# Ledger of designs, part 9: VHH binders against p30636

Target 1, 243 residues: p30636
Amino acid sequence: MSKKLKPFEILEDSCASVCIWLNGEPTAISNRAENLWNKAKYRVATDGAVNEILKRKSFVEWPHIICGDFDSINKQIDTKNAKVVHLPDQDYTDLSKSVQWCLEQKTLTSWEFENIVVLGGLNGRFDHTMSTLSSLIRFVDSQTPVIVLDSRNLVLAVPTGDSNLDVNLEMTTKMCGIIPIVQKETIVSSIGLKYEMENLALEFGKLISTSNEVTTSQVFLKSSSSLIFSIELENWVYKLDSL

## First folded at step 23 (VHH)

Design aa4
Fold by ESMFold2, fold request of step 26:
Structure aa4 (fold): chain B 243 residues (1-243), chain A 120 residues (1-120)
Amino acid sequence: as target 1 above (243 residues)
Amino acid sequence: EVQLVESGGGLVQPGRSLTLSCAASGFTFSDYYYGWYRQAPGKQRELVAAIYEKGKLYVDSVRGRFTISRDNAKNSIYLQMNSLRPEDTALYYCARYTSGVWVSEGFDYWGQGTQVTVSS
């Protein structure tokens, strides 16, 4: 059955989202990202993000939740009114643990939200960017989509099988990539791209689809493995004053 | 010496079909991948279709009308062009690719081209 993916919904005023501020270089958090954070129904900061939030206290709302190692957070950071959640499992990344915790709140605390939006995780240390992509793949089959956003990029995982991806053409330059990050045979067919794939094998070191272009507001993808889809946002601006 | 020789171009009416052929010589044909490019007067050369080890790629303006294929026994690549339109008028080039290269960046040889003119 075709999976419906609507990643641009996170940019709508009526969207109920969890926003996770994972971390980020000062330039990764644009005005768009600050607005998303401020309007989020639930704001979750990892301990790596708290100092950046403090630097921006005149522009961004305080988190509802601060998560990480409780002992370090309690002794070194004024958490104010945020609830502190200790996520001790050392076998998983901070992003994976925070996403899992948020999903559990739908059952345990009756949180209601349509999306998880991640700020940070696409810049800074490159190995952290790879970890972010790994986490997106881990949650690709979740009923609640996980979308990573920075000033320039919107990134999500696309599951195995058939997917229909809604694209808001007004909000994108339309430049996109289809990236075969999973270590399995990845064969892709598409409708709605400038360079249409017909049962095309994609593999790092051989062929990957970069600098493709969305030509329709509804893109069909069929894939034998999960993919990373990236699309460039319109009117992106780096934010330099937060250094 | 590497050679790619296109043939099959001509003048044809809109809605009709044409088959382009590209004969390859001077190298081991089965070791490479191939594509067709076209260049209309005053325009840049653009990809039309490519054929890889597994799968094919088409520019959206020809998807469903054009089919790329290869015949290893004949050392040949073909472009079947159906439902031709005036905007398909161009000089068509066959191109050779090294494995693992996105079609816009790995072109190492092409022929002199064959002209396709679609006009009533």
Scores: ipSAE 0.630, ipTM 0.865, lowest interface PAE 1.2, mean pLDDT 85
Fold by ESMFold2, fold request of step 26:
Structure aa4 (fold): chain B 243 residues (1-243), chain A 120 residues (1-120)
Amino acid sequence: as target 1 above (243 residues)
Amino acid sequence: EVQLVESGGGLVQPGRSLTLSCAASGFTFSDYYYGWYRQAPGKQRELVAAIYEKGKLYVDSVRGRFTISRDNAKNSIYLQMNSLRPEDTALYYCARYTSGVWVSEGFDYWGQGTQVTVSS
């Protein structure tokens, strides 16, 4: 059976999402990201993001949850009505701990949501970007999809086996990548891409599928290992300036 | 001297088939990867198919109709073209490239090409 992936669903007004604001790297947060944050059913900020949220207080809603180990936030910051959650485990990244905590709320506090959207984690320190991709792979089999978004990119993990990926062609330049980051043999077949793969081995240092292009609103991927799929978003500000 | 020699082109009617061949010489065949590219008049050269150590790649317009293959014993690459359409009319080139090169990065050697013309 094929797993259905609907990453553009996070951009629909009716979608119930958790939005996690990881870090306040200034280039990672766009007007689209601010809108997603403000309309999220649950807003979760890591302790590293609080300063950037404060800088944007006239444009963004305050978090429902502030979480982390609090080395940088505890002193003299008014949390207002946000709940403070301590996630002190030093063996896991802020993203992994935040996602895990959110998933637990479905059982523990009966939170209801369809997606977890992550803002940040693709810019700034490069090793943090690698950790973000590792976390996406860790949660690839979750019933609740995890999607990372910034001003140019929508990124998600695709599981082993057969997947059907819905693409909103109006919201993307269609440029995409299929990235084999798992330390296992990665053999991919596809339908719906400009360059169709037929049992093609992908491996860092040999062959990776970058600068591919989606050609249909539904992309089929079959893979022997989990993948990272990246797709470039349309720049809505640029399009407005051109009209 | 590196040499790639294409053959098998011709004039055919729509719906028919052709097999293109590419004979390679002047280098160790198994050290490289191969592809077929095509160029219609006034158009840019585009990838048709590529064959790697494991697996194949096809441009979407030929998927299911064309098959690339390799015969290491004969130092040859083939393109089986079925259900030909007028849009397939082009000069077809065999190309060689170093491992680790994605099709958007190009290739290091190509032949003179063989013409395929699909018309009634």
Scores: ipSAE 0.624, ipTM 0.866, lowest interface PAE 1.4, mean pLDDT 85
Fold by OpenDDE, look of step 23:
Structure aa4 (fold): chain B 243 residues (1-243), chain A 120 residues (1-120)
Amino acid sequence: as target 1 above (243 residues)
Amino acid sequence: EVQLVESGGGLVQPGRSLTLSCAASGFTFSDYYYGWYRQAPGKQRELVAAIYEKGKLYVDSVRGRFTISRDNAKNSIYLQMNSLRPEDTALYYCARYTSGVWVSEGFDYWGQGTQVTVSS
């Protein structure tokens, strides 16, 4: 059975989303991201993100949750009415810890949400970007989709097997990448791309499907291993901006 | 001398089929990947199909109609073109790829091309 992925729903309405604000470059958080954050059902900030949120206090809502190891948070900063969640485990990335915590809330508490949107995980320190991708792969089989956004990109993990991606073409430049990031043989077939793959082996250092193009609103992928799918966003998201 | 020589082009009616061939010489055929490109009048050259170590790539407009294949014993690449359309009219080129390249980024040799014209 094909896995249905609808990552663009978050750009239409984030009211059913958990939004996680990660550390990152300020420019990674666009007005679109701010709007998404403000309308999110649950706003979760990592400790490092709090500083940026404070700088943007006139434009963004305060987080419901502040989580992390609190090594990077300014000690002089008041957490206000946010619930502080200590996540001390250094064996996992901030994103992984935050995502895991959110999923636990869904299971253990009254938290109800349809997806997790991550802001700020794709820029700045490159090792952090890699950590973000690793985290996406970690949760690729989750019943709750995790989507990472910055000002330019929408990124998600695609599970092994058959997947059907709903793509809002109007919100993108259609430029996309299908990236074999896991250390397993990755054989991919596709429908809905400019360059269609037929049982094509993708591998770092050899062939990866970058600078591809989505040509339809439905993209079908069949893969022997988990993938990263990336698509370039337009500079603005009209539906979200109009809300 | 490295050579790629295309053949099999011609004038056909819509709906018909053609098979293009590319004969390679002057290098170890099995060490490379190959693709077919085409250039229509007034348009940019575009990838049509590529064949790699494992798997194939097709431009979306030819998917399901064209099939790329290779025969190492004959040092040849083929493009079976079925259900031809007027928009398939172009000069078709065979290209050699260095291993590990996407689309046109790694080609290093081209043939002279063979003309395919689809017209009623």
Scores: ipSAE 0.861, ipTM 0.949, lowest interface PAE 0.4, mean pLDDT 92
Fold by ESMFold2, last read:
Structure aa4 (fold): chain B 243 residues (1-243), chain A 120 residues (1-120)
Amino acid sequence: as target 1 above (243 residues)
Amino acid sequence: EVQLVESGGGLVQPGRSLTLSCAASGFTFSDYYYGWYRQAPGKQRELVAAIYEKGKLYVDSVRGRFTISRDNAKNSIYLQMNSLRPEDTALYYCARYTSGVWVSEGFDYWGQGTQVTVSS
């Protein structure tokens, strides 16, 4: 059973998404991310993101939900009409708790959405980036995909077994990576990449597929372990302005 | 000393096949990994195929037409090239890797190459 992955759907106007603003690193948010946030059917901010959202109040909509353990929130900031959700469990990361809570809303409050999009988590402290990748793997088998996005990157987990990945070639530089982050033997075969892998073992410290390139709008991946797939986003405006 | 000697190139018509071979000497053959690279006139050198401890890598333009293999008993690496096209015309090099480095990096020895010309 081949899994179909459609991560570029988050950029379509018809796609209903939950958008989680994980943290507020000033350089991690772009106009593309702001547009996704504003168009999201459900906007969820972690408590650490609230001050950054307020700084951008002319460009971004206020969250529907503010969640977290609230030890970092500025107490003088009015939550306005956002629902406040307390997620105090210290055994899990803010991202994992936020994703889990959103998934539960499909049943508990009949939320309807097709994707969870995460803003933040790919910059700042490097260990937070590693935690973001760990959370992607944790939710790799969810019926609802989790996709991380920033100004340059679209990142998702690819499950064990066969996967077909849809790529919107107009929105990407096509530069991609296939990263064997799971601590388990990782054997990969591919169709649709410049450097095609044929039962190739990938392992940190030996061989990882960086600076690969998608060559088609559908990429097939077969893997013995879950993978991280990353692809570099095209900034069309930047390329036009550079001429 | 370390030596890699390519052979098997030539002039062939489109649709035909060739087998390139690379004879290795001066080192313990089974300790290393190998690849084939090519450089067409006026173009940059590109990876064609690589063979590792487990698995193989091919550039997309040759996937399904070319097969890399090795024979530890003969200290040799091969490139079976089927369904040759004019764009496969190039000087073909074999190369030795000391580690599983990604694509065209980390090779430390290669030969002078063997010419493959595909034309009517």
Scores: ipSAE 0.637, ipTM 0.864, lowest interface PAE 1.2, mean pLDDT 85
Fold by OpenDDE, fold request of step 26:
Structure aa4 (fold): chain B 243 residues (1-243), chain A 120 residues (1-120)
Amino acid sequence: as target 1 above (243 residues)
Amino acid sequence: EVQLVESGGGLVQPGRSLTLSCAASGFTFSDYYYGWYRQAPGKQRELVAAIYEKGKLYVDSVRGRFTISRDNAKNSIYLQMNSLRPEDTALYYCARYTSGVWVSEGFDYWGQGTQVTVSS
């Protein structure tokens, strides 16, 4: 069976999301991102993100959870009514730890959500971007989709095998990339792209599918290995009050 | 002298088939990858299909109708064109490349082209 991926469901009012705010470049958090944060069922801030959230207090809701190792948080910052969760494990990235913790809440508590939306993580330090991608791959087989979003990009991991991506064409420029990030042979076939791949080997240093274009709202991918899918967002501002 | 010579074009009715051929000479055929371009009147040249070391690429409008192939023994590239449509009317070019650049940006040499006209 093909895995159905619906990253744009995060825009639906009926969709319950966990939103994770990562520390990063302020420009990564657009008005769209703020709106997603504010409507999220569960707002999770990494310790490093708290300062930015505080700066934006007039525009964004306070997090339900503040998590991390708290090595970067200003001691003068009042966590207010947020639950503080210590994640001291240094073997994993802040994103990975946060995602893992959120997923565990489904089993350990009454948390119910359909997806995890990560705000930021794609800008600033390039190594942090790579870390974000690595985290996406780590959770590629999760039953809960993890979507990374900034002001310009929507990024997710695509698992091995058959996948069906539901794409909101109106929300995007349709420009997309299919990236073979895993260190395994990656043979890809596609339906729904401008340049369709037929058992095409994608490999860093050789051929990767960048500057491709989504041509339909349904994109089918068959891959021998996990992939990163990236699509460019349109200069579009999501307004909750317009819904 | 490097040469790519296209042939097989012509005038056909919609729904018919054509096979384009590209004969390569003047270089080591196996050192390159190949593709087909087309340029319709008033439009920019676009990639139609490409054949890589492993796998093929097709522009969406021809997927399922066109097939690119190569014969190393004959130093030739082919484009089987089935279910032709009027919008397929164009000058078709054979191209070579060695780079791993995505789609058309990697091609460095192409022939003079062969005209394909699909009209009722």
Scores: ipSAE 0.881, ipTM 0.956, lowest interface PAE 0.3, mean pLDDT 92

Design aa4
Fold by OpenDDE, fold request of step 26:
Structure aa4 (fold): chain B 243 residues (1-243), chain A 120 residues (1-120)
Amino acid sequence: as target 1 above (243 residues)
Amino acid sequence: EVQLVESGGGLVQPGRSLTLSCAASGFTFSDYYYGWYRQAPGKQRELVAAIYEKGKLYVDSVRGRFTISRDNAKNSIYLQMNSLRPEDTALYYCARYTSGVWVSEGFDYWGQGTQVTVSS
């Protein structure tokens, strides 16, 4: 059984998404990201992201949820009509906690959504970037896709086994990477890349698939372990009509 | 002296097969990875196939048609080319890799090449 991955479904009008805004570099949030945020069925801001959202109040909708440990939030900030959710668990990052919380809403409440879009988390402090990737791997077997994107990259985790990844070629430069990030032997085969892998072992410190290229709208991956897939976004603005 | 000597090139008609060989000498064969590159006139050199400790790499245009292999006992690398096309016409090079570097990087030695011409 091949798992169908459709990270670009977030562009579909019929797609209901949770959008999580992480604290990070302002430049990480593109106009595309703002549009995705505004159209999201559920807007979730981490506590650290609230200040940036406020700065962009003319361009972005207010979050439905503000969550985190609230250690970094300005005491002067008015949460307005947002529901404040305290996530005190210090064993996990705000991203992981936020994702987990959102997933729980599917079962505990009436929340219905098809995917989680995380804005940011790929730039700034490098250790934070690694934490983001770790979080993706944590949720790799979730029935709800988690997609991380910034101004330049779209990143997701690919599970063990067979995967069929749909790629919007128009939205990307086609430059991509297949990264063996877990500490397990990672044997990979691919169809749909410029440099096709045939039972190829990928390993940090040795061979990893960077500067590869997607050549078709469907990429087939077979992997003995979880992977990170990264693809570069084109300088493209997702145009949405005003809500 | 390090040597990589390619052979097996020639003129063939489209749809035919050709096997290239690369004989290595002057170094410990098993310490390296290997690949085939090609350069057509007026075009940039491109990776065709590579063979690593575990697994193989192919440029998409040759996947399913070409097979790279190695014989450690003979210190040789091979490229079986089936269903040849005119666009496969190029000078084919055997390359040595010092490490498992991705695609076009990491090679430190090239052969002189063998010409493959596919024409009706």
Scores: ipSAE 0.882, ipTM 0.955, lowest interface PAE 0.3, mean pLDDT 92
Fold by OpenDDE, last read:
Structure aa4 (fold): chain B 243 residues (1-243), chain A 120 residues (1-120)
Amino acid sequence: as target 1 above (243 residues)
Amino acid sequence: EVQLVESGGGLVQPGRSLTLSCAASGFTFSDYYYGWYRQAPGKQRELVAAIYEKGKLYVDSVRGRFTISRDNAKNSIYLQMNSLRPEDTALYYCARYTSGVWVSEGFDYWGQGTQVTVSS
């Protein structure tokens, strides 16, 4: 079965999202991100994001949930009415723990949402970026899509097999990448790209599909292994968000 | 001396087919990847197709119509072009890649090209 991926549904008003504010990297949070945060059904902040949220208190809503191991948060910080959730497991990234916790709320509580939007996670320390990608791959088979967004990029994991990506061309520069991130042979075929792949092996250190271009609103991918899909967001859209 | 010699071009009517050939010599054929490029008058050179160790790449405009292949025994690369269109008119080049690089990056040698003209 082909998996339908609709990463741009997060921009729809009718879509209920969990937004995870992953870190305190200021450059990661655009006006678009702030808007997504503010309209999110559930706002989840990691402990590392709290200070940045406070700095932006005039522009962003307070989180419903603050989660993490709280090793980085100032104890003097008032969590206000946010529910504090302790996630002490150090074997997993903050993102993975947060995503997992959110998914559990769907089962354990009345939480209803269609996707998880991660704000940030691609900026700052590069190893943190890699952690973000790893987390995306971890949840690649989740029924709830996880989308990572910063000021320039929309990133998600693509599962093994057949996938159909809905792409909002107007929201992007159409510049995209199909990246083999897992340590397995990754044979890829595509439809809907400027440079179409036919059973093409992608591998770090060899050939990877960067600076490709989405040419249609529907992109079909067939892959023998999980992939990372990245598409560049149009910067003028940010201007619209500021209006 | 490294040589890539293209052949098979010509004048054809729309809808017809051509097969381009590229004969390589002067180097170990199997050590490289190959691609076809084309340049129309007044336009930039563009990748048409590439063949790697595993798999192929096509520019979207030729997908389903063109097929790139290689024959190591003959030290040759081919481009089967079906359902030709006027917009396919260009000088077609065979290119050698030193590594598996994306699109136009990493080529180190070009042939002289063979002219393909599609006209009614």
Scores: ipSAE 0.879, ipTM 0.956, lowest interface PAE 0.3, mean pLDDT 92
Fold by ESMFold2, look of step 24:
Structure aa4 (fold): chain B 243 residues (1-243), chain A 120 residues (1-120)
Amino acid sequence: as target 1 above (243 residues)
Amino acid sequence: EVQLVESGGGLVQPGRSLTLSCAASGFTFSDYYYGWYRQAPGKQRELVAAIYEKGKLYVDSVRGRFTISRDNAKNSIYLQMNSLRPEDTALYYCARYTSGVWVSEGFDYWGQGTQVTVSS
């Protein structure tokens, strides 16, 4: 019953990913993020991200898909050859709707991809960051993993039960957090962390695991509820002249 | 007056065992959480193990060798240290946590320490 989590596959050139560019502050988009966007098999921009993509036209490829309810898109912008997808549901966030739409393309069309990578959503308005984490939990059991990434962070949800998490230690500072965001009993045991948990109850307002550190490339987590796992990325410089 | 009194340290050979004890007094023992920290000469104090309302935490270098426990009836916290190594040589401190403190120096009381020395 152990779930295998391989979030660092998104950084491999051979990995087929959907990359979703969500709203966010411009400074959160690093060279690493631009490279991931440019190499993505499918590039999906939410309506609120289109202006930022246009501002970075010299460095980033145009989206294959522009989606959203279009309240925040500049109507003067030429969508060019991007397919425009209207996702009007006001009960869900742009991220949740975009992820759901992408997953549907695996069953409704011929889209083939191994991961969904989300750029943005970890900065700017704090309530938007909380919404991003809620969306990660909502999709925790998806066959296709959803990973959120910015210049400094890689964040994913870890499901209930046993998980083996592959960590590329060389790409990280190893500093990590194990966060019990779900509002039910969260009991965690671990192998492969500096501070090992043994049936430890985690709860906001009582105890959460911050400033932990991965010590191995394969981290075992057993949890009674879904978790947010975050890990700090090493600052590596990609040269865009190789594109 | 809040008191935490460590005992059980000493000189032992590598591979042997020691049990550290911490006797607590002056407060309601069951209302708090506890940890053991250690400090080698010239180094920063580091967490060794903690025991919370539910569950335990260990630094990776001692997992599988050390066991923290508590006895509410005796107002005591213990650290069973097995398979001791020279690198375990340090002053060991018992600490009391109010709550919500992860692996930091956020404990509100600590004892005087008990010396553990692992050498031939």
Scores: ipSAE 0.694, ipTM 0.885, lowest interface PAE 1.1, mean pLDDT 86
Fold by ESMFold2, look of step 23:
Structure aa4 (fold): chain B 243 residues (1-243), chain A 120 residues (1-120)
Amino acid sequence: as target 1 above (243 residues)
Amino acid sequence: EVQLVESGGGLVQPGRSLTLSCAASGFTFSDYYYGWYRQAPGKQRELVAAIYEKGKLYVDSVRGRFTISRDNAKNSIYLQMNSLRPEDTALYYCARYTSGVWVSEGFDYWGQGTQVTVSS
């Protein structure tokens, strides 16, 4: 029936995750992201992220896997005890290649995990952020959810059809967006938002649902096309006693 | 030359129904989209409902109780308000939108309002 989406599970200690550290700006990676990285069952860094991990070596665990085309690895970076995986296909982004490789490990190796979390894909060059959103849509029908997180945002794709989205309200400011990124007719209905949509057509350049607000811990979305859902996270300091 | 004239407000008991109307003139009615806003004393104006090219939008507190509609032949927009509660007491405004406006300050005209008072 309805797809169940539980993106806040990535922040729970009992959740088995793959965490992919994509390249990111130093100020976009928060204490929350570092803790999530450290507790991940599998830690995967792209070659462009390794320098940032080195800068934080007192606070973050070393990757299990370093992947990429090896240009930066071959010239500047000691990989230490991480397994090195060569992902040379230049027709795909680092995010798409690393996610695809991780998904393949469920079928090709003994990897067991419940979701993939991507750090660092939402800042810096804006065109890279657009590429991140494109990749989320590409993987929207995967049995393993893909969630992108930075210091202020949790972002995921929502599939066509009916979805129930679990929101941990105390971890968020509740401010959210429902974004019609695919280039197909996108008609949305909702329950659990401040501004409820009833068969509403969303389209860039016409109408998009930014500055909406979740009002319940269960958000229902019905959509004729895949969506990007974004929600703003609370400042980590105010959540420390709850974690 | 643009005019939006709200009517149909009044004093009603909780649980009853009321239909607001907005008569439009001075422009081609079918070229635009419309919404209802409300403002209680001392509060900010808030969106109640909007009707767009495809679909409708409602604030969560009225979903399932209020229905927005339009009639191009009568140049009119309606708000059917069922199961009224004291919290619905406000001055209700009809607003005109050009396409692409999301619950923003970008509507280009609104009327003087019609008062709805829900009290026992």
Scores: ipSAE 0.698, ipTM 0.886, lowest interface PAE 1.0, mean pLDDT 86
Fold by OpenDDE, fold request of step 26:
Structure aa4 (fold): chain B 243 residues (1-243), chain A 120 residues (1-120)
Amino acid sequence: as target 1 above (243 residues)
Amino acid sequence: EVQLVESGGGLVQPGRSLTLSCAASGFTFSDYYYGWYRQAPGKQRELVAAIYEKGKLYVDSVRGRFTISRDNAKNSIYLQMNSLRPEDTALYYCARYTSGVWVSEGFDYWGQGTQVTVSS
């Protein structure tokens, strides 16, 4: 069975999302991203994001949850009405821990949401970007999709097997990448791209599908291993107060 | 001397088929990957198809109609072109590359091309 992925639903008002604000490049969090944050059913801030949120207090809602190992949180910071969740496990990234916690809330509590939107994580320190990608792969088989956004990119993991990506062409420049990131042979076939792959092996250090283009609103991928899919957003997507 | 020699082009009516061939010589054929490009009048050169160690690549406009293949024993690359359309009219080039660079960036040698004209 083909897995249906609808990453652009996060931009719809009817979608119930968890929004995770990661520590990252402040400039990467656009006004549009702030709007997504403000409209999210559940707002989750990592400890590293709290200071940035405070700086933007006039524009962004306070998080429902503040989570992390709190290494970077000034003890003097008033968490206000946010629930503080300690995630001490150092074996996992802040993103992974936060995502896992959110998923647990879905199963253990009354939390209901359709997806997890991660703000940031693609900018600033490159090793952090890699951590973000690693986290996406970790949760690639989750029933709850995890989508990472910055001011320019929408990024998600694509599972092994057959996938169908629903792409909003109007909201993108159509420029995209299909990236083999796992250390397994990655044979890919595609429908809906400018450069269509037919059982094509993708591999870092060799051939990877960058500067590809989405040509249809439905992109079909068949892959022997998990992939990263990235697509460039139009500038106006992050300039609009509402869609 | 490195040579890539294209053949098989011609004038055909829409809906017809052509098979292009590219004969390689002057180098170890198996050490390279290959592709077909085309340039229509007034347009930029465009990747049509590529064949790698594992798998193939097609520009979307030719998917399902064109098939790229290689024969190592004959040091040749082929492009089977079915259901030809007027928009397929172009000079078709055979190219080689040493690395798996995406699309046109990695090709290092080109043939002289063979003309394909699709017209009623």
Scores: ipSAE 0.879, ipTM 0.956, lowest interface PAE 0.3, mean pLDDT 92

